# Designs tried in a protein design chat: VHH binders against Protein DOG1-like 4 (DOGL4). Part 187

Target 1, 232 residues: Protein DOG1-like 4 (DOGL4), of Arabidopsis thaliana (Mouse-ear cress) (q84jc2)
Amino acid sequence: MSKMRNLVEEKFLEFYESWVIQLELYLHQLLIAHNNNTMSETELRHLISKLTTHHKAYYTAKWAAIREDVLAFFGSVWLNPLENACSWLTGWKPSMVFRMVDRLRKSRVVLVEAQVKKLEELRVKTKFDEQKIEREMERYQVAMADRKMVELARLGCHVGGESVMVVEAAVRGLSMGLEKMVKAADCVRLKTLKGILDILTPPQCVEFLAAAATFQVQLRRWGNRRHYVTHS
Short names: E, the ipSAE of ESMFold2; O, the ipSAE of OpenDDE; V2, 0.75 times the mean of E and O plus 0.25 times the DockQ between their complexes.

## First folded at step 18 (VHH)

Design zi1 (from zg76 with T106K; framework vhh_7z1x_3; at its last look DockQ between E and O 0.88; V2 from the best seeds 0.84)
Fold by OpenDDE, look of step 18:
Structure zi1 (fold): chain B 232 residues (1-232), chain A 122 residues (1-122)
Amino acid sequence: as target 1 above (232 residues)
Amino acid sequence: QVQLVETGGGLVQPGGSLRLSCTASGFTFSSYYMNWVRQAPGKGLEWLSGISRSGSYTYYADSVKGRFTISRDNAKNTLYLQMNSLQPDDTAVYFCARYSGLEGLKPSFDHWGQGTQVTVSS
C-alpha cells in the first residue's frame, strides 16, 4: 500500500535523486584524482571544496524541507529500506565516519601521530555528542508517548471540526521537537565531517570523501537490488 | 526507439551567445535526469550540466558555471542549454545525454545525441 506522497516528499525525492546523481559525478572525479595522484594541492582543495559545498547544499535543502514536514524524513520515501535501516535520526551516524577513516588507515593512508591523536579526540567528542542527542531523543519519546500519543489516539476517535484542530496542534508540537533533534544531529554530522577534513591532508581528504561517497552510492545500489528482489 | 537530437550549434565570436536544443523522443522525457556534455578536439568528454526531471534542480561544471544555463520543457520533450560569454575554449561538439545510473562506480549515460558543433572564433 504505497502511501500517497505529500508535496514535501515529492519535492525532496526529486531533489535527492538529482543530488545523488551529482554526488556520483563528483565521486568519479574523486576517484580519478585519487588514482592519478598528479593533481596539485590547489586542484585537490578545489575538488574537496566542491564536495563540501555539495553536502552543505543537501542540508540546506533538508532543513528547508523539515520546516514544512519533519515527519517525512522519518521513513523517508526517497530512501530504500536498507538506507532507512542504516539511518540515525534521518541521516548517517556521525561516529560511522571514523570507521571509514580506520579502514583507510589499514589500506594505503598513512597518518602521522598528530593526526591520529586529533582524530581520536574528535571521535570521543563525536560519540559524546551522539549520546547526548540520543538521551534527549529518549526523553522526548517518553514524554510524547505518555502525553501526546494518548491524546492523539483519543482525538482520532472523534475526528471532526474542533477535534481536527487539536490534533493538528498536537502534531505540530511533536514535529517541533523532532525538528530540533534532527537539526542537532545534522550539526554533529557537519561538525564531524569538517573536523575530519581539517585533520587530513588534501590527498587524504580526497580518499576519505571518495570512500564515503562510494559507501553511500553502494548502499543505495544494494538496497535497491534487494528491494526489487523482494517485491518481484 | 530512443532518440536525442541536438540543434543550435554554429560559429560565434568570443563573448557571443548560443542556445542549444535537444529534442527527445521514444521515451518518457520527464522521467529522466538529462545532461549536457561536450568534447573538444583532442580532449575527452566533459560533463557540463545536469537537470532534474522537472527542471527544478540544476548543476553545473565549474568551467561553465555562471555562463551556461540548463533548462527543459517537458511538454515539448526538449532540453536547452543557454550559453553566454562564449570563449574559444568552449569550442567543442555538444551532446545531450540521458543519465542511466552507475556502471561500477562510474556514471553512465545510455543515450546520446549526434552532437552539435559549437565553434567560438574571432
Scores: ipSAE 0.887, ipTM 0.964, lowest interface PAE 0.5, mean pLDDT 92
Fold by ESMFold2, look of step 18:
Structure zi1 (fold): chain B 232 residues (1-232), chain A 122 residues (1-122)
Amino acid sequence: as target 1 above (232 residues)
Amino acid sequence: QVQLVETGGGLVQPGGSLRLSCTASGFTFSSYYMNWVRQAPGKGLEWLSGISRSGSYTYYADSVKGRFTISRDNAKNTLYLQMNSLQPDDTAVYFCARYSGLEGLKPSFDHWGQGTQVTVSS
């Protein structure tokens, strides 16, 4: 049986499907560039720019959609259960991307000392920003629980129209708070990605983007295969 | 049987326009991401444009962005490519292709039309 979907979910599902297909096409170009040195530095920078623009387009579409329904992005219908299980505040966890950089350093990518220093500074900043958002989420959850207790107390007292206005304002505040935190997390994701690409050379950027796209595509494939095997 | 049939190719002068059509049969056309791909003489395949199931989301290669427009009419099972400001280096066989996902990490197009020749020359 299919999941029930509202309009925001249906629209973003189609967007995300097409966005992933384009990522798969770009991945092919990245792998060609990675596997042989037929591309000039100018061509590599152009390919990197296409990937950067593609990622920005994802967040542009996402931010428009969360204004309509932020909750659609918690347990998303366009992601399989494995992809959803890996989500941190509606997306990949910013600090985890440095594990990918570390793996590339061990196998394929030679970084000079200046790059290593800049990457470590970025890692620390990214972790700090990530922790700030986690503290905001905790404060939000506490404030939500406090508002819930106040709401229950006021509903236990038989009250009229002013009580309805307070509840409606609290719900609007809740939605705005979630949207703010999701957008803040996405900004950390974008800043971290751009920061890494600014530090790496163009060939290193191609290797990083290929690895990142491969991971995202394979996570989707693995989650889909596991579901089929389990339920067929 | 899955079929894709391109029409609308021909000889045009530089600066001219053509509209290509691809009629689909033998599958649920509206369920697939559809694409235009071309092959110039002596060159490999070049992806040009793709379009989502409903037509709401379109994508273009930089070489054709602003000059070409992909669209679809799901009621007629037809994919379109409007080509404007054609130049001699647009000379190629143009194919519509159905995207079928990855085989390994390589994009796979499991069904292709026979292609239609577009020649831009004075």
Scores: ipSAE 0.760, ipTM 0.915, lowest interface PAE 1.1, mean pLDDT 86
ESMFold2 (binder alone), look of step 18: mean pLDDT 91; pTM 0.914

Design zi11 (from zi5 with T58I; framework vhh_7z1x_3; at its last look DockQ between E and O 0.69; V2 from the best seeds 0.78)
Fold by OpenDDE, look of step 18:
Structure zi11 (fold): chain B 232 residues (1-232), chain A 122 residues (1-122)
Amino acid sequence: as target 1 above (232 residues)
Amino acid sequence: QVQLVETGGGLVQPGGSLRLSCTASGFTFSDYYMNWVRQAPGKGLEWLSGISRSGSYIYYADSVKGRFTISRDNAKNTLYLQMNSLQPDDTAVYFCARYSGLEGLKPSFDHWGQGTQVTVSS
């Protein structure tokens, strides 16, 4: 399991590095589009689509990886400590994006009343979904702590051939539950992102995506500087 | 000393093909994300393609997607760009570039080759 975990981590690390680099490239394009405002609606939509596809690709890769080892994503080695500390169930907290939208509104983005209403509805829904997942996670943690973790701890003290098999089975059981939770969280992320993009105009989408990407890469940068960790 | 040396450029007719090579030295090639970029006359730099350190993950610009193929041989410290279906608007100097992160919010490359001229003309 350790070897497999290591392989999963190594593979995903390389993926994530490349994915982030590509995100940085896209961010540059978004910023150009936003600052110049010379792009047609069609061009903007194309750019938005590219970013959306890029994000989808991340989750596709993630889900493939978590099928192999979901535990690798708890304490992700491809993230710095700051990034990990800011993670909610192995990723960004969905409700956080609304704060980004709010900041945009306070700056340059003018939303019509209909958009504001829809965003608020989406916010409420997103928060509800987050809370639901959190409750389920809590239930899961309690259940696991009471049974499997204790068993694992006991077995870990007596590592023999059969004991290893039992431990592995227990870990697999735990992993399956975690995988479900992670996927649920990711679904909320994707739905929330899609929801926001559906409400915003193409220029607003570009601005939002730029802000989101900026936040992500800056968080990474700050974390790396703080912890003297390089990921490239 | 870090060096990147591009080769393989030349004159080709529209619809033709070229294969560019970039030989790296002075650093551990397999540790870096590598890129192809180009600069057409009177235009800015255009990113074309990137490849992860092992070659497992690849990205293309829309302008070259489906026509160009990036690859690498880490044992030979060489980056490749297979260019098919070349068009006149592909005329440019092509550079191999090592990715180095963000400068501000702009992607940065810390090492470039001298470039190789690709001219597509009838």
Scores: ipSAE 0.878, ipTM 0.959, lowest interface PAE 0.5, mean pLDDT 92
Fold by ESMFold2, look of step 18:
Structure zi11 (fold): chain B 232 residues (1-232), chain A 122 residues (1-122)
Amino acid sequence: as target 1 above (232 residues)
Amino acid sequence: QVQLVETGGGLVQPGGSLRLSCTASGFTFSDYYMNWVRQAPGKGLEWLSGISRSGSYIYYADSVKGRFTISRDNAKNTLYLQMNSLQPDDTAVYFCARYSGLEGLKPSFDHWGQGTQVTVSS
């Protein structure tokens, strides 16, 4: 079992490394498009489509990996999955992306009133979907705790190998529930991204995607510096 | 000393095929994301394709997708580019390049080969 967990993590980490390198190449194209102001609308839409497809590929690979072992993405064997859920389901809260939109509105991007209204509607919808997921997660965690208490009470009446089978079944049930919740959160993330891109014009989409990619690649560099400092 | 040496270029007719090789030495080849880039006469550098450390994850530029195939053999420290359906606008010097991270916000390739010339002409 330990081999399968290590293999899943190693495969996804190699995928993610290559995915980020390609994102860096797309970021270069986004910055050229932003600075040159010579790309046609058709060319901008093609670049935006490539970024959208790239993000969809990330979620496709992630969902395949969590189907194999969702616990590989929550922590070590000494931490339980409920403790790891405090990081909000393996990623940023979907609504956090609107802070980046707000920053762009204050600096570079001029939005017409109709766009502002649509973005506020999307923000409200995204937050509503987040809160639904949070309530579902809480209900699921409580239900699993209640099931654990019933199963542990039953185990207290027995001495033998039956306790291992009951614990294994409970862990499998928890893993399936966590997979469902991670997928739900990722769907909100992707739906929110697509919604923002539908509201913005192609030049505004390029600006937004450049800001988002810059944040992602710089956050990864910061994490790597703390872990992999080189002296030459 | 890190070295990358491209071979396999030459003259080919439109619709033809060539296979480029890039032999690596002086570093652990299997630890690196590797790339092919080209430079047509009078043009800038054009990234073509990249391949992950194990070869499991591959990306292509739109201009070559479906016609070119990148691969690697880590036991031989060699990167390959199979080029099919070649057209005159594929005429360029082709380089093997090692990914090294970001310089600012631009991807950086810290070691390049000398390049191999590919000419597609009737």
Scores: ipSAE 0.739, ipTM 0.915, lowest interface PAE 1.0, mean pLDDT 81
ESMFold2 (binder alone), look of step 18: mean pLDDT 90; pTM 0.910

Design zi12 (from zi7 with T58I; framework vhh_7z1x_3; at its last look DockQ between E and O 0.81; V2 from the best seeds 0.00; counts 0 for: pae E 2.1 > 2)
Fold by OpenDDE, look of step 18:
Structure zi12 (fold): chain B 232 residues (1-232), chain A 122 residues (1-122)
Amino acid sequence: as target 1 above (232 residues)
Amino acid sequence: QVQLVETGGGLVQPGGSLRLSCTASGFTFSDYYMNWVRQAPGKGLEWLSGISRRGSYIYYADSVKGRFTISRDNAKNTLYLQMNSLQPDDTAVYFCARYSGLEGLKPSFDHWGQGTQVTVSS
């Protein structure tokens, strides 16, 4: 289990590093597109498609990895402490993106009434879905705080051959529940993202994606700086 | 001293192939995300491809996807770019570049080779 976990972490670390770098490259393209306003609608849609594909690729990789070890994603070694602290069920909180949209509205993005209405509907739905998942998580946590977890803890203190098997079985059971919740959360993320992009015009999509990417890379940057300062 | 040295460029006819190499020295090659970029005459720098430190994850620009293949041999500290189906528009100086992160919001490369000229002409 430990070796498998390490392998999963190492592999995903490499993946995530490369994925983030690619995101940074895409961000640069988004910013250029946004600032120049010279790109055709077709070109913008293509750029949007590249970003959406990139995000889908992340979840594809993630889901493959969590199948092997979902626990690796709780306290992800590929994230800094700040990123982890801001994580909701191993990723960004879906409702957070609406704050980004609101920020855009306050800046340069002009939304028509129909868009505003649709976004509000999506916001409500997203929040509802988040709450549902949170309730399930709470239920799961309560359920795990039972005899099984106590036994697991006891066995952890006395690792023998038979004990190892029992512990492994317990961990597997725990992992299965977590995996379901993580996938559910990811689905809400993907639905929310798609929903927003379906409401926005291509130029607005570019701006939104740029803002989202900027937030992500800045969070990483800030977290890294803080981490180095505190541990130097 | 960090060094990157590109080789393998030359003159090739349309539809031809070339294989570029970049030999790295002065740093732990396997710790870095490596890239190929090019600069055509009168144009800006164009990112072409990137490869993760272990080589497991690869990305391509649309302009070269399906035609170019990036690879690396960490034991040899060498980055490769196999270029197939070359077109006149591929004429450029090709550089290997080490990724260093963001400067502001702009991707940054802290080390480049001298570049190798690729000319595609009939």
Scores: ipSAE 0.879, ipTM 0.959, lowest interface PAE 0.5, mean pLDDT 92
Fold by ESMFold2, look of step 18:
Structure zi12 (fold): chain B 232 residues (1-232), chain A 122 residues (1-122)
Amino acid sequence: as target 1 above (232 residues)
Amino acid sequence: QVQLVETGGGLVQPGGSLRLSCTASGFTFSDYYMNWVRQAPGKGLEWLSGISRRGSYIYYADSVKGRFTISRDNAKNTLYLQMNSLQPDDTAVYFCARYSGLEGLKPSFDHWGQGTQVTVSS
């Protein structure tokens, strides 16, 4: 069924659309840097820093939005269906990023043994952090499966006298727990990204960021082929 | 049909200021991410700045950050660029451009103005 967009959703939609457009512009710069090899190491580090800052800006905006209304992120209107297909706390599993790392190793990128060791250590740590979050998600399994209750509470519907008070308290408790878990998952995502960029050399970082941005842009393009609406 | 018209260019001394305007017609201006791009003599296009549909989110190229300010007035269908602390290397034709998505993996702008000349010299 059709759902109301609230002010939080409209504001984040505008942010996300502009954020993706800027990511596309950065992708163009990354591809130039990757293909032409004309940039100095200082220029490469500056470009890498801009992309790191851009990704941090995404999470900063997301955290502000979930602080106001985390329930909006379960069934988010600003993501297309493919971007919303992930069942892992409103995003990709943090360890999925290592698919890009594995792809780089299959390509012309040469990783020295020290880098390979550090990347494997980071992969293990990332999966360990994922497991901790998965155990916490088990506590909220009923809440996630009971999305009808969450939607009714957001719409202000009543389910009965005494039951209304209990349902509203349960929704508030679930909302606080979900916010904490989404933020924890995002922190693992960002920490993993930064860890990878710290291990790779600047040219390797450019290749990684280009691959990641390409994937993200292509995933949105594929998802948008099924959307009826591309503007508000 | 779709039309973008830049005005406000001219000659200015180093350190001076100019304000460019881009008037839009033939489309719903408030539905689009809008941009300023410039082309110096004998050089390629340089993206300068972009602004979200309602103006809340703004991005700048490093070469102009802190000196240029993009804005829009959706009621007047007009995009602006306030340029301060102009230097001779800011000399270029300045275009407004409408973002249209990707062509391949390259960002695409489907409509451009004819441009307005900005010349910074003593």
Scores: ipSAE 0.539, ipTM 0.849, lowest interface PAE 2.1, mean pLDDT 80
ESMFold2 (binder alone), look of step 18: mean pLDDT 91; pTM 0.913

Design zi15 (from zi5 with L102M; framework vhh_7z1x_3; at its last look DockQ between E and O 0.88; V2 from the best seeds 0.81)
Fold by ESMFold2, look of step 18:
Structure zi15 (fold): chain B 232 residues (1-232), chain A 122 residues (1-122)
Amino acid sequence: as target 1 above (232 residues)
Amino acid sequence: QVQLVETGGGLVQPGGSLRLSCTASGFTFSDYYMNWVRQAPGKGLEWLSGISRSGSYTYYADSVKGRFTISRDNAKNTLYLQMNSLQPDDTAVYFCARYSGMEGLKPSFDHWGQGTQVTVSS
């Protein structure tokens, strides 16, 4: 509420609200499929494909919006404070999805030893990619801070239009760098999701997707409740 | 106080088209995600389509994707469903419904119209 909304933020707020409502509808379908063993493998794969397409649509919309204004995605108006506090480069940290995998291992979902090994290999790769992005972001932030300090020192010798032009160039550079890092993080998120779905069987994929969607929906609901309680 | 009224149903031949309208009153229509749902004879409710507050984002069930188009005119407080390539199994009562959130893990719609009958028959 204390954040000012611009056109990109208003459009993405509406998109995200509708996208979450559709995710809730898909969650209902996933729960029916999980609790009813009458669906064929073909029907399960179709449902999994719908969820995959829905997640890809999220990133398609996000990347279009980031092209217009990447800064809108740092402190997003469409997320409650709890959701924002859990944000890492404009989204859930890619490796956190393996908490859902761990929950599947503790349930009645029986994973074959080969699947467990492949999932652990994917977890390690995801952590490695994630840490590589973190290091690149840190290096970029340091480089931009150093360059900005040098340019501010040079601005002490100039007045007016030159200062504005240098500031404009620095802001454009920051935005382009942030866009690259956010897209890199999103690519890790997508590759990790696809990797998990490729390792799991169709019934296991349905259980995973249901667990992940349930968590996302409940985090949003808990964050809204906690924020309201803390505020009042 | 909240009211949704569907119109535009009727009898059509297979391959035909109809345009349904739903006029809203008693609430700020532009604040709500709106939906079309149908109930075929002797069947349960089937969600068909949903549309975001401004109309910019739309979603469809597989059974109607490519044949039906949801739209809205917020100045007229009206929701639309353009139905093309109608088939006999599209025969149903069609309702507009207002999304209200989830009850548990099940989507909830708190207000419905009375419905309009669509019959597709040779």
Scores: ipSAE 0.701, ipTM 0.900, lowest interface PAE 1.3, mean pLDDT 83
Fold by OpenDDE, look of step 18:
Structure zi15 (fold): chain B 232 residues (1-232), chain A 122 residues (1-122)
Amino acid sequence: as target 1 above (232 residues)
Amino acid sequence: QVQLVETGGGLVQPGGSLRLSCTASGFTFSDYYMNWVRQAPGKGLEWLSGISRSGSYTYYADSVKGRFTISRDNAKNTLYLQMNSLQPDDTAVYFCARYSGMEGLKPSFDHWGQGTQVTVSS
């Protein structure tokens, strides 16, 4: 059933499409920078800054949108099923980026002992923060399931004027809680990303960002291909 | 047949302004992300600006940010590039290009206009 996209979904879909296209452009630049190794440190830092700014812009847009409809981000229509399946609280799981770093270490990136230590500390912290959020989410879900969802279900069967108001209030309450959780998760994402970039050298940052962007783009690509195959 | 036709190029003095237009035909213009790209003599293609389907979201290269403005009129199937504070380094052939997806790890454009020459010279 093609759920009619609400206005928030439509707007964010367009935003996300454009944002991804821009990410692809940046990815191309990152790859060039990585392969040629001819860029100065200043140039690399500038490129890194561009990417970080781009990511910040995403969360700015996201947070604006979730204020209007946080539920839209649970089952995001702008993502394919694979992307959605890989999502943790409406985005990438923060601890995932450390796997990317590990892969880089196994390939071309040589980290000094001090960097390794800092990354491990960050990893531990990130995991802790993730777990904390997950616990809060679980508590929230239990609380909501016990009270509001039952009420909503009951009210849904008796839709009168007053019932609609009650349902709306219940949904608003649910939304507020979800919004907090999503924002908390996003904060962990941003902190983790910043933490990694602060530990890595500019060339390493470029490699990391390229890997991250590549993963995102490929995930989208693969997901889209699968979606077309299953629906053709 | 998909067509893109750029107009508005010409000779301008440094500090001057030009407005480029790209008229699209043969496809649903409003369904596509559109771009401006330029090629200076002896240089490769440089992406300048992109605009979302409705025009609500725009992006710029650092080289033109603050000076150039991309816009579109979907009712007229036209893409625009307002260029202000033009510099000699802006001398190039300017192309409008339709985004088509990814080729490997590179963004792809499947249709281009013939280009319009912009020359900035005293």
Scores: ipSAE 0.881, ipTM 0.961, lowest interface PAE 0.5, mean pLDDT 92
ESMFold2 (binder alone), look of step 18: mean pLDDT 91; pTM 0.913

Design zi16 (from zi5 with H111S; framework vhh_7z1x_3; at its last look DockQ between E and O 0.83; V2 from the best seeds 0.80)
Fold by ESMFold2, look of step 18:
Structure zi16 (fold): chain B 232 residues (1-232), chain A 122 residues (1-122)
Amino acid sequence: as target 1 above (232 residues)
Amino acid sequence: QVQLVETGGGLVQPGGSLRLSCTASGFTFSDYYMNWVRQAPGKGLEWLSGISRSGSYTYYADSVKGRFTISRDNAKNTLYLQMNSLQPDDTAVYFCARYSGLEGLKPSFDSWGQGTQVTVSS
C-alpha cells in the first residue's frame, strides 16, 4: 500500500528505527536520573556524553546517506523549489530548539543570569547561521529558475538519449549543492545542541535531553499511528 | 505463541569465549529489534546489546563493548551473542528478549527466554 522506497531510503529508515529504539532506552535512563538524585555527577556527565554521541551518530549516518542520494531526504518539499522559500533542508530550523528551552524555564529549570546571557548569545548566533543558509538557498533557487536548468529538468522526464546525459549532469551538480546545504544545516543543529549542553549544568542537561528525547519519540509514535490508519 | 529459547551457556575460564544462541518461533523474527539481557546473582536485569531487523545496526552497553558481538540469522530465526574475554563479573543468566516498544515512556520487552547460565570461574 505504500509507495516503493529506494535502497538508500530503506537503509536509512532501518537505521532510524534502531536509533530511536536506543533513544527510548536512553530516555528511560534520563527519566530515572531526573526523578531520582541517586546518580553521581560523574554518572550524569557520562549519560550526557552518551546522548551527545548518540545524536552525533544520527548525523554521521545521515551524511553518509545523503552522499548516496540527497533527494531521498526531501520528500515532497523539492517538488516546488521556486515557491519554497521558508522550507528548511531536511529538518526543523535549528533555532526552534530554543522554544523547548524557554518552556523548561517556565516550569522546571531555573537559570542563573550568566546562563541566560550565554543562551541569548547562542540564540543570536544560531539565527545568524540560519540566515546564511537561507541566503544560500535563495541563491540556489534563483539558479534553478534559470531558463536552461528548468528546461533540462523537464526534458529528462520526457526524452531519452542526449537529454538524459545533460539532465544527469545537472542533477549531479544539484545534488552536490544540496548535500553541502543539508550538511551546513545539520552542523548548525549539532553546534546549537552542543552549545546548549555546554551552558546548562549536568542536572539541567538531563532535563533538557529528556524533553528532547520525549519530543522525538512522540513525533515518531504520532507518525506511526497516522501511517497505519491511512494505509489500513 | 511466541517462544525464545537460549542455548550455549556453560562453565568457562576467565579470558575464555562462549557463543550463545536464541531460537525464535511464533512470530516474524525479522520484523523485530532483538536484545540480550543478563541477570547476575542477586542483581537486577542489565541490558547488554540490541540489533536491528536486518542485523545492519548493533548497539552495546559499555560493560561489554569490544568483547561481545551480537548477530542474527533471519533465515534460521536465530539470535547470537559471541562473548570473548570473559571475566568473573560476566557470570549471570543470559536472556534474549524481543523489544515491543514503549508502554507510556517505559521500554517494554514483551517476550523473554528462560535464560542460559554462564559461569566464569577458575
Scores: ipSAE 0.702, ipTM 0.902, lowest interface PAE 1.1, mean pLDDT 81
Fold by OpenDDE, look of step 18:
Structure zi16 (fold): chain B 232 residues (1-232), chain A 122 residues (1-122)
Amino acid sequence: as target 1 above (232 residues)
Amino acid sequence: QVQLVETGGGLVQPGGSLRLSCTASGFTFSDYYMNWVRQAPGKGLEWLSGISRSGSYTYYADSVKGRFTISRDNAKNTLYLQMNSLQPDDTAVYFCARYSGLEGLKPSFDSWGQGTQVTVSS
């Protein structure tokens, strides 16, 4: 059943498509930079800045969109099922990036002791923040399930003029809470990303960003392939 | 048959302006992310700008940001590139290109025009 897309979904879908394409272009640049040891630190920092700006732009757009319809981001139509399955509160789980860092360390990236220590501290902090959000989400879900959802279900069976207003109010209430949670999660994402980039050297940042971008685009690719296979 | 035809190139003095057009045919133009790329003599291809399906979202390379503006008219199946403050370094063949996804990890374009020559010289 093709779920009718609302305006927010349609708009963000187009945005996300374009944003991902741009990410792919940046990824190419990152890979070139990574393979070219002749780039200056200034050039590398510039490239890093472009990527960080790109990510910031995503969240700017996201936050604008969630103000209109946060529910659209739960079961995002612009993501494939695999991407959605890997999502934590409408995005990547912050703690997962440390696995990427670990993978880099096992490859060719050499971190000094001071960097390792800082990364571990950041990891602990990030995990703590994630857990905090998860606890809040659980509280929210319990609170909503026992009250609002029941009311909505009841109202859904008796859709009249006055009932519509009540339902709308209920949905708004739910949305407000969800928006708060999503923003909190996004803040942790942004902080974590910034934290990692602040710890790593420019060459290491490029490698990390390349790895992250690669993961993202590959996940999308794999998810799309699976989707086509299952629906063919 | 997919076709892209660039026009609007020419000789211009430094500081001058040009507006390039790319007319698309043989496919649903409005379904695709479109791009401008250029190739200067002796240099590789350089991506300049991209535009989303509806034209609502645009992106630019640093080399042209603030000077070039990409736009599209889907009703006319036409892509545009307004180029202002042109410099000698902008001398190149300019191509419109249809984005087609990744080949491996490399962005790919499956359709190109013949290109239009832009020469910036005093």
Scores: ipSAE 0.886, ipTM 0.964, lowest interface PAE 0.5, mean pLDDT 92
ESMFold2 (binder alone), look of step 18: mean pLDDT 89; pTM 0.896

